# VH-VL binders against q6zmt9r679to764: the designs that were tried, part 2

Target 1, 86 residues: q6zmt9r679to764
Amino acid sequence: DNLLHWLAEELSEENAESLSSTLPLRRSTIQLIKLKNPDDLTEQIHEFLCFWKKSLPTFTDKLRLLARHLRKIGRSDLAEELKFKW

## First folded at step 21 (VH-VL)

Design q5
Fold by ESMFold2, look of step 21:
Structure q5 (fold): chain C 86 residues (1-86), chain A 118 residues (1-118), chain B 112 residues (1-112)
Amino acid sequence: as target 1 above (86 residues)
Amino acid sequence: QVQLVQSGGGLVQPGGSLRLSCAASGFTFDDYAMSWVRQAPGKGLEWVSYIRGSGDETHYADSVKGRFTISRDNSKNTVNLQMNSLRAEDTAVYYCAKFDYYYGMDVWGQGTLVTVSS
Amino acid sequence: DVVMTQSPLSLPVTLGQPASISCRSSQSLLHSYGYNYLDWYVQKPGQSPQLLIYWGSNRASGVPDRISGSGSGTDFTLRISRVEAEDVGVYYCMQALQTPFTFGQGTKLEIK
């Protein structure tokens, strides 16, 4: 959770929009998160990441998968930092 | 171009050992899990083993636990299956497969025949 | 272990006609927040298996629209709206929710 919150603090609004388009989350889920945290971008991003993490089976390498998403949105710098936190 | 090229296999007597290798190219190998799946002659598919991208977690079918070991070398882009104490029922074509955490086994190797016979 | 049961095991079809294959699991494959971890694969004669459908209904890259998946939980269906000669092969469902991953028995699709 501390790692996902750190990441949520490092992402801009533009990063968050790109990330929400690459994560396989339902539109209704994304909209509900935004409605519950309308003025708190960091909390929106944190909730997106938590929801995504819980949607995956336990055998999934979630940190490596998250790094792949970060590279897709142009934040390879954060993908590399995530690697050093493993 | 995404490819998985397999090597190893052949004829071995019961109780013997073989090592299968699978070389990956065309994708970021460390980002994906890898699986082995086998198919006995005239039979269906049976999952054998799985290894996470980091190599930190492995899983095995009960039929091979204690006899087979999956491993990966991310510096060489290879996955290996060490098969010990081989039995006649291990005779099969063995496939390696790239496991995408969302899409399942989206790329497969060409298959390697292992025959365990006296 | 999750048991996967396919029917029919043999499916002769007339070229141009529809085909359906059923897959049932002994446990729900619907994971948290609405994902069904059910894949479909085909193994064409002399070839390695190839992925057709993931998450019960999503087509893998390059799979034509005439091949579709449906269902949720424990009951899934693969449908080919018009069978072509290239569709000959053995079709397998597989659960990818938990290890050991398990396949159905396979359904051999043939042109009559």
Scores: ipSAE 0.529, ipTM 0.875, lowest interface PAE 1.8, mean pLDDT 90
Fold by ESMFold2, fold request of step 22:
Structure q5 (fold): chain C 86 residues (1-86), chain A 118 residues (1-118), chain B 112 residues (1-112)
Amino acid sequence: as target 1 above (86 residues)
Amino acid sequence: QVQLVQSGGGLVQPGGSLRLSCAASGFTFDDYAMSWVRQAPGKGLEWVSYIRGSGDETHYADSVKGRFTISRDNSKNTVNLQMNSLRAEDTAVYYCAKFDYYYGMDVWGQGTLVTVSS
Amino acid sequence: DVVMTQSPLSLPVTLGQPASISCRSSQSLLHSYGYNYLDWYVQKPGQSPQLLIYWGSNRASGVPDRISGSGSGTDFTLRISRVEAEDVGVYYCMQALQTPFTFGQGTKLEIK
């Protein structure tokens, strides 16, 4: 949870748009989150990540999967910082 | 090319042990879970075991729990299944499979026959 | 354990005709805030299984348009709109929501 907030603070608006397009979240969910917090990018990203985490079965390696997404959007630096949590 | 190449099958007596290996290539091995699935002669598919990409969490079918151990070596891109206290009911073709966390078992090995017989 | 039940278990079909296979789970496969965690696999004669459908309705890479999946919750269907000779094999549904992962019994599709 605190890890996802940390990530939300580290991601740019461009990163958030890229991440939203690669995460398998429903478009309606993304839109509702943006409407709820229209001027708070960090809170939008935090909610995206929390919802994504809740959408996955318990056996899923969520940290490794998130690191894979971060590498895909060009934030390998953040993917490496996540690895210190493994 | 994504490939899974299996080795390690054979004939073994009841109560014996056998180790199956599966070598992966063509994808970032650590990013994916791995699974073993077996098929007894003339029967359907039965899931056996699962290991996360990190290796920190494993799951087993009740039929093999306590007897089989799944492990992986991410430096060698291998997943293994240690099979102890083998029974006649364990006779099957064993497949390893790449488990994509979103899409399931999207790549399968060629299968390895294990025969448990007196 | 989640029990997966397929129907029919044997499916003789005429080339060019449609085919449908039903899969029913003992509990919902729709994950909270997510998708239906239901896969379809085919095992062609002498081959390893291969993935056809994930999330109940999404085609895996290389799967032709004539093969489709539908359904949600506990009831799922695999449909082949026009059966071809290459479709011969045993079709399995599998739930990927929770361990132990469980397969249906298999449906053997044969050309009449």
Scores: ipSAE 0.555, ipTM 0.883, lowest interface PAE 1.7, mean pLDDT 91
Fold by OpenDDE, fold request of step 22:
Structure q5 (fold): chain C 86 residues (1-86), chain A 118 residues (1-118), chain B 112 residues (1-112)
Amino acid sequence: as target 1 above (86 residues)
Amino acid sequence: QVQLVQSGGGLVQPGGSLRLSCAASGFTFDDYAMSWVRQAPGKGLEWVSYIRGSGDETHYADSVKGRFTISRDNSKNTVNLQMNSLRAEDTAVYYCAKFDYYYGMDVWGQGTLVTVSS
Amino acid sequence: DVVMTQSPLSLPVTLGQPASISCRSSQSLLHSYGYNYLDWYVQKPGQSPQLLIYWGSNRASGVPDRISGSGSGTDFTLRISRVEAEDVGVYYCMQALQTPFTFGQGTKLEIK
């Protein structure tokens, strides 16, 4: 997912921790993702975003939901840019 | 402070049309989907329609497909239900509801009575 | 369509006693990350429905801890540990995994 990869590149480690804590993912999944890519933060973020996206029902407005999460962690700038890129 | 206020509805003859409106306040409207749920007199709840936050996707119960149209105006924080070709079995109290993509319908309007009768 | 089946449909309860409502779905509501897309709603007399439980076991805002949801997959239960007068109403389970969203028949809780 190119868009999610872009977003992953824009997020700091702090943002990633904040974001992952707001997403309804198993914490064990997050740990496994980190273990898989211990030295690549971008890939860690990209992977848990992909898992998150896949876990949502098809009728979900995934863009709006992701934007909401980004605003929640203080990245309104990315939320707005995401809308244009989606 | 989060609330949904409904308007419209009333009495109409079979084959007629009505438009329901629901005004939202107290939350970021376009972050959430909206749904309509109805309840026939003395009966249970029946989901009617759903619209995503962007308005780019809609869903309908089979019982209303082709007759009802859900729409939203995010600039006005409103969701509408255009009801055409109304039938007696459409008689019900109609509720608009805020649909959280995680939690479901966590805020409901006060309901609007729609009566279809000759 | 996913069929939701509640039991019982009528539930007379003595004040202070526990109550339990069962809800079964015709297919699993469990997704890959451990959440069940099962909601519980209550409609109290003269009021709009309100959300009680989401994801099968999480209480919505303002819901007292004497009300709880449990279960996974296809079998779910709503429990009220000590029924109070304010609990009178009709309770509905609803699956939110896929459209059309489908409700159970409703369970009417009354005080004996």
Scores: ipSAE 0.888, ipTM 0.956, lowest interface PAE 0.5, mean pLDDT 95
Fold by OpenDDE, look of step 21:
Parts: sequence; C-alpha cells; structure tokens
Structure q5 (fold): chain C 86 residues (1-86), chain A 118 residues (1-118), chain B 112 residues (1-112)
Amino acid sequence: as target 1 above (86 residues)
Amino acid sequence: QVQLVQSGGGLVQPGGSLRLSCAASGFTFDDYAMSWVRQAPGKGLEWVSYIRGSGDETHYADSVKGRFTISRDNSKNTVNLQMNSLRAEDTAVYYCAKFDYYYGMDVWGQGTLVTVSS
Amino acid sequence: DVVMTQSPLSLPVTLGQPASISCRSSQSLLHSYGYNYLDWYVQKPGQSPQLLIYWGSNRASGVPDRISGSGSGTDFTLRISRVEAEDVGVYYCMQALQTPFTFGQGTKLEIK
C-alpha cells in the first residue's frame, strides 16, 4: 500500500508508539512486526497499518478512521494530507 | 453531551413519502458512519440503512432497497432518511444511530414514529 | 444474510440471581484478524436501544461490570451476574461483520 507506506515515512518513532496504542491491534502482533523489522521503523509502521486496515470490515471508511487516529496522536497535518492523497 | 435528535415522521397513506432527519452534536460527525434502525410495534430491531462518514457509500436492507435513501450533510451534522413508496409494513419507530467503526451503534436518537395506514 | 438466533426469548429472573442469554450466528463472526463483530444491545422500557457490549466481550461506556459478554465464532453469551431491577428490558445481539446488519429476535428479561 503506497499511501500507507508514505504515512509510515512521515511518522516519528514517538508517533508510531502513540498510534499503535490507539489502534485495536494485539500487542503480540505489534511485537512480532517489530521483531520482523528490527532496524526499519518505516516498515514496522507500514506493516501494522496494513494489518490494521485489513482487520476492518469492508464497509468501513478506513480513510476517515485513520485520519481520526492521526488527529488523536496530534498529527492533524498528516490527517489532512492523507485525505488529499487518498 | 453527545446526542442525536430526530425529527420528521408521522402518519402517511400507503404509497406516500416521509423524510426523517437526525441532528448530531457532541462529536466529530464525519468521523463516524450513521445508521437507521427501525422497530415495528411489538417487534424486534431491524437495521434499515447505513452511510459512511464521507457519505460516499451507502447500504440498505433488502426490504427498503429502491424505496429509501439515506443521505448526510456533514456541514450541518445531519443524516436523513427519505422514505418513498411507503407500505404498511414500514410502520415502526425509526431510530438514527451513530455507528462507530469499532464499537457499533453507541449513540441512539430518541426515535420517531412512522405510521403507514389507509 | 447472517441469521442471528437468541435463546431464550423470555427470561424471567429473580432479583439478585444471575442471567444468561445465548446468541448464535449462522456464520462465524470472527474476522481473520481476531475480532468478533458481535454487539449486544438492550432496550429498556420506554427507551431507545443502547449499546452494552461490542466485539463480543468489551463493555461499552457506563456498563456495569456485572454485565459481561463472551464467546467467539458463532456462539456468544451475555451474562448478568446479579440481576437488578434496572436490567429489565429486551436484549439483542447484532452482527456487524457485514451488511445487512442483523439482529437476534430479542430476549425479554423480566423480574419474577
């Protein structure tokens, strides 16, 4: 997912930690993603975003939901840019 | 302070039309989908329609497809249900509900009675 | 469509005693990533429905801990450890995995 990869590149490590805490993902899943990509934060973020996206029902407005998460962690700038790129 | 306030409804003859409206407050409206659920007298709950936060996707129960139209105005924090070609079996209390993509319908309106009778 | 089946449909309970409601779905509500898209709602007399449980086992805001949801796949249970007068109403399970969203028939909880 190119858009999610872009988002992953824009998030700091702190943002990633904050974001992961807001997403309904198992801690074990997040840990496994980190173990799989120990030296690549961008890929870690990209992977858990992809995982999260796939975990949602098809009728879900995933863009707006993701934007909501981004605003929650203080990245309203990314939320707006995400909507633009979508 | 999160609430949904409904308006519209009433008595209509078969084949008639009604428009229900639901005004939202206390939350970021376009972050959430909205649904309509109805309850016929003495019966259980029946999902009627769903609309995503952006308004770009809608879903309907088979019982109302082609007759009902859900829409939203995010600038006014409102969701509407246009009901055409009404039938006796459409008689029910209609509820609007905030649909959280995670939690489901966590906020409900007060309900609006729609009576279809000759 | 996913068919939701509740049992019992009528549930008379003595105050202070536990109550249990079963809900079965015609297909698994377990998503590939581990979430059960099963909600429990209650409609108390003269009121709008209200959310009790989401994702099968998570209590909605304001829901007392004496009310709990459990189960996975196709079999789910709502439990009230100690029934109180305020628990009177009709309880519904609903699948939110796919449209059309479908409710169970409802279980009417009454005090004996």
Scores: ipSAE 0.843, ipTM 0.949, lowest interface PAE 0.6, mean pLDDT 95
Fold by OpenDDE, fold request of step 22:
Structure q5 (fold): chain C 86 residues (1-86), chain A 118 residues (1-118), chain B 112 residues (1-112)
Amino acid sequence: as target 1 above (86 residues)
Amino acid sequence: QVQLVQSGGGLVQPGGSLRLSCAASGFTFDDYAMSWVRQAPGKGLEWVSYIRGSGDETHYADSVKGRFTISRDNSKNTVNLQMNSLRAEDTAVYYCAKFDYYYGMDVWGQGTLVTVSS
Amino acid sequence: DVVMTQSPLSLPVTLGQPASISCRSSQSLLHSYGYNYLDWYVQKPGQSPQLLIYWGSNRASGVPDRISGSGSGTDFTLRISRVEAEDVGVYYCMQALQTPFTFGQGTKLEIK
């Protein structure tokens, strides 16, 4: 997912921690992702975003929902950019 | 305060049309989907229609498919339900509801009565 | 379509006593990563419905801890540990896994 990969590149480690705490993902899943990519923050973020996206019902507006999460962690700038790129 | 205020509805003859409106306030409107749910007199709840935040996808119950149209105007924080070819069995109190993609329908309008009768 | 079946349909309860409502789905509501897309709603007399429980067991905002949801897959239960007068109303389960969203028949809770 190119869009999620772009987003992953724009997020700091602090943002990633904040974001992952707001997403309905298992903590064990997040830990496994980190273990799989210990030295690549971008890939860690990209992977948990992909997992999150895949876990949602098909009728979900995933873009709008992701934007909501980004605003919640103080990255309204990325939320707006995301909508533009989508 | 999060609020949904409904308008429209009323009495109409079979085959007629009505338009329901729901005005939202107190939350980021386009972050959420909206739904309509109805309740026939003395009966339970029945989901009618769903529209996701962007408005680019809609869903309908089979009982209203082809007759009802849900739409939203994110610039005005409103969701509407256009009801055409109304039938007696469409008689009900109609509720608009805020649909959280995680929580479900966490905010409801006050309801509006639609009566289809000759 | 997913068929939701509630029991009982009528539930007279003495104040202070516990109450339980069952909800069964014709298909598993368990989505990936362990979330059950099952909601509980209550419609109190003269009011609009309101959300009580989401994802089968999470209380919505403002819902007291005496109300709880449990279950997984196709079998769910709403429990009120100590029924109060304010609990009178009709309770509905609803699956939100797929459209069309479908409600149970409703359970009318009344005070004896």
Scores: ipSAE 0.886, ipTM 0.955, lowest interface PAE 0.5, mean pLDDT 95
Fold by ESMFold2, fold request of step 22:
Parts: C-alpha cells; sequence; structure tokens
Structure q5 (fold): chain C 86 residues (1-86), chain A 118 residues (1-118), chain B 112 residues (1-112)
C-alpha cells in the first residue's frame, strides 16, 4: 500500500507515460483511470500500479518485477530504493 | 544470448541422491524465477519445482515434496535441484526453465537424464 | 490441483490443412484484473519444449502467425491454420495460474 503510493509520488508525468506503456495493462483500463482522475497524476499512477499488482498471481515476485520496469524507464535510482524498502 | 546449460544426472540406485545444476547466461538472472520440469521416458511433461528470483519462496509438486530441494546462487547464476531418496518413478529427463512472471517458461535447458535403477 | 485435459491426444493431419487442439481446465484460469494464465508449448522430436503461446492467445517471440491461441476461462484452443512439416511434435497446454503448475496430457501432431 504505502510503497506503491510512495512510488506514485516520485514519478513524473513522463515516467508515468513510459511506465504505462511497458506494463501489461489494457488501453481501456489506462484511459478510464486517467478520466477518473484527470487532475491528480499521483492518484493515476497509484491506480495503475495497484491494478497491475492485482493482475498477477500470488507466486509472482512483484517488487523485483517492478524494479525491473523502473530500470527500463530510466529510474534505476527508484529501483534501488525499492530493493532497500522490501 | 539467453541460455541455460544443464549438468549432473546419471545412473543411481534407489534411495540414492543426485544433484542437478543449471547455469544461466544472457539475462539478469535474479530478475526471474526458475523451474524444473521432468519427462519420464515416453511420457508427458510434469512440473517439479519453482523458485522465485530472490530465492525467498519455493514450490514443489507433491510427488517430490520432502525429497527434492530447489536452490539458487544468484552470484554464480545457477539453479540446482538436490534429489534425495530417489525412486524408480523419478527416472526422467529433467529440464530447467527460466520462468518469466508474465510469459511462463520461455527458455529451457537441454535436459539431463536421471536413471534410478537397481 | 487444476486438472488440464487435452483432446485429441493423437492428431494426424494432411500438409497444408488446418489443425486444432482443445484444452480444458478444471477451474477458470482468468485471474482477477488480469489475463488467462494458460500457456501452450511444443516439443519437437529430439528437442526441449518451446513456449508458443502465453495468456491464452499471445504469441511468444519467433512463433509464426499461422499458430494462434484462443479461448478464456476453462476452454482454450490452439490452432495451426496451415500445417507444415516443421509443426510435427507434441503440444502441451499448461496452467500457470497457481502451483502446482499442471500440464495437459499432450497432443502428438503427425503428418498423414
Amino acid sequence: as target 1 above (86 residues)
Amino acid sequence: QVQLVQSGGGLVQPGGSLRLSCAASGFTFDDYAMSWVRQAPGKGLEWVSYIRGSGDETHYADSVKGRFTISRDNSKNTVNLQMNSLRAEDTAVYYCAKFDYYYGMDVWGQGTLVTVSS
Amino acid sequence: DVVMTQSPLSLPVTLGQPASISCRSSQSLLHSYGYNYLDWYVQKPGQSPQLLIYWGSNRASGVPDRISGSGSGTDFTLRISRVEAEDVGVYYCMQALQTPFTFGQGTKLEIK
């Protein structure tokens, strides 16, 4: 909960667009989240992350997978902080 | 390129032990889970075990629980299967596989034969 | 355990004709907020298994367009639109939703 919200606060609009492009989320889901929160970037990102997390089976190492995505979008700094926090 | 190279295997008597090894290259090893799958001669595929990238969580088929142990060394890019109390029904070709959390077992090793016979 | 049932178990096919393999699971493979966690693999003669399809319908890298997957929930189909000689092998579905991961029995595809 707190970890995904922290991350949502640390990501820029450019980061959010890059992340939404690499996460396996349906375009319609992304569009709906943006429409529901048009002026709240942090809440948009938080909802993206929550939906993504819920889409994966319980045996998935979700934090390591998220760190991989953060490295791909150029935020290795956040990927390292994420490793420290888990 | 992405590759899994297996070693170990061979002939062993019932009740014996063997250790299988699988060496990974061409990808960031600890980003992915690893799995073992076996195939008895002339039979289909049977999943054996799974270990998360961190090594913090393991899963086993009921047929091997308590006898087999999966482990990984992320500093050496290896996954291992320690097989104890071997039985004739464990005779199979054993494959290691890279488990992508999205795609499943997308890269497989070449297989190694384990024969359990008196 | 999730039981995976394939049919047919033997599939003789004429070159250039379509082929279909059915896979049924004992429970839904559609994860909440997610995809169907159903893989298809092929094991060609003398080779290790290879991933063909993930999430029920998505092609793995390098898999030709003539191989496709469809279905949802408990019923899935692998289709080859025009069978070629290199398609010979044993095809397996596998559920990847929960451990223990379980395979279907396999379908041996042969050229008539």
Scores: ipSAE 0.560, ipTM 0.884, lowest interface PAE 1.8, mean pLDDT 91

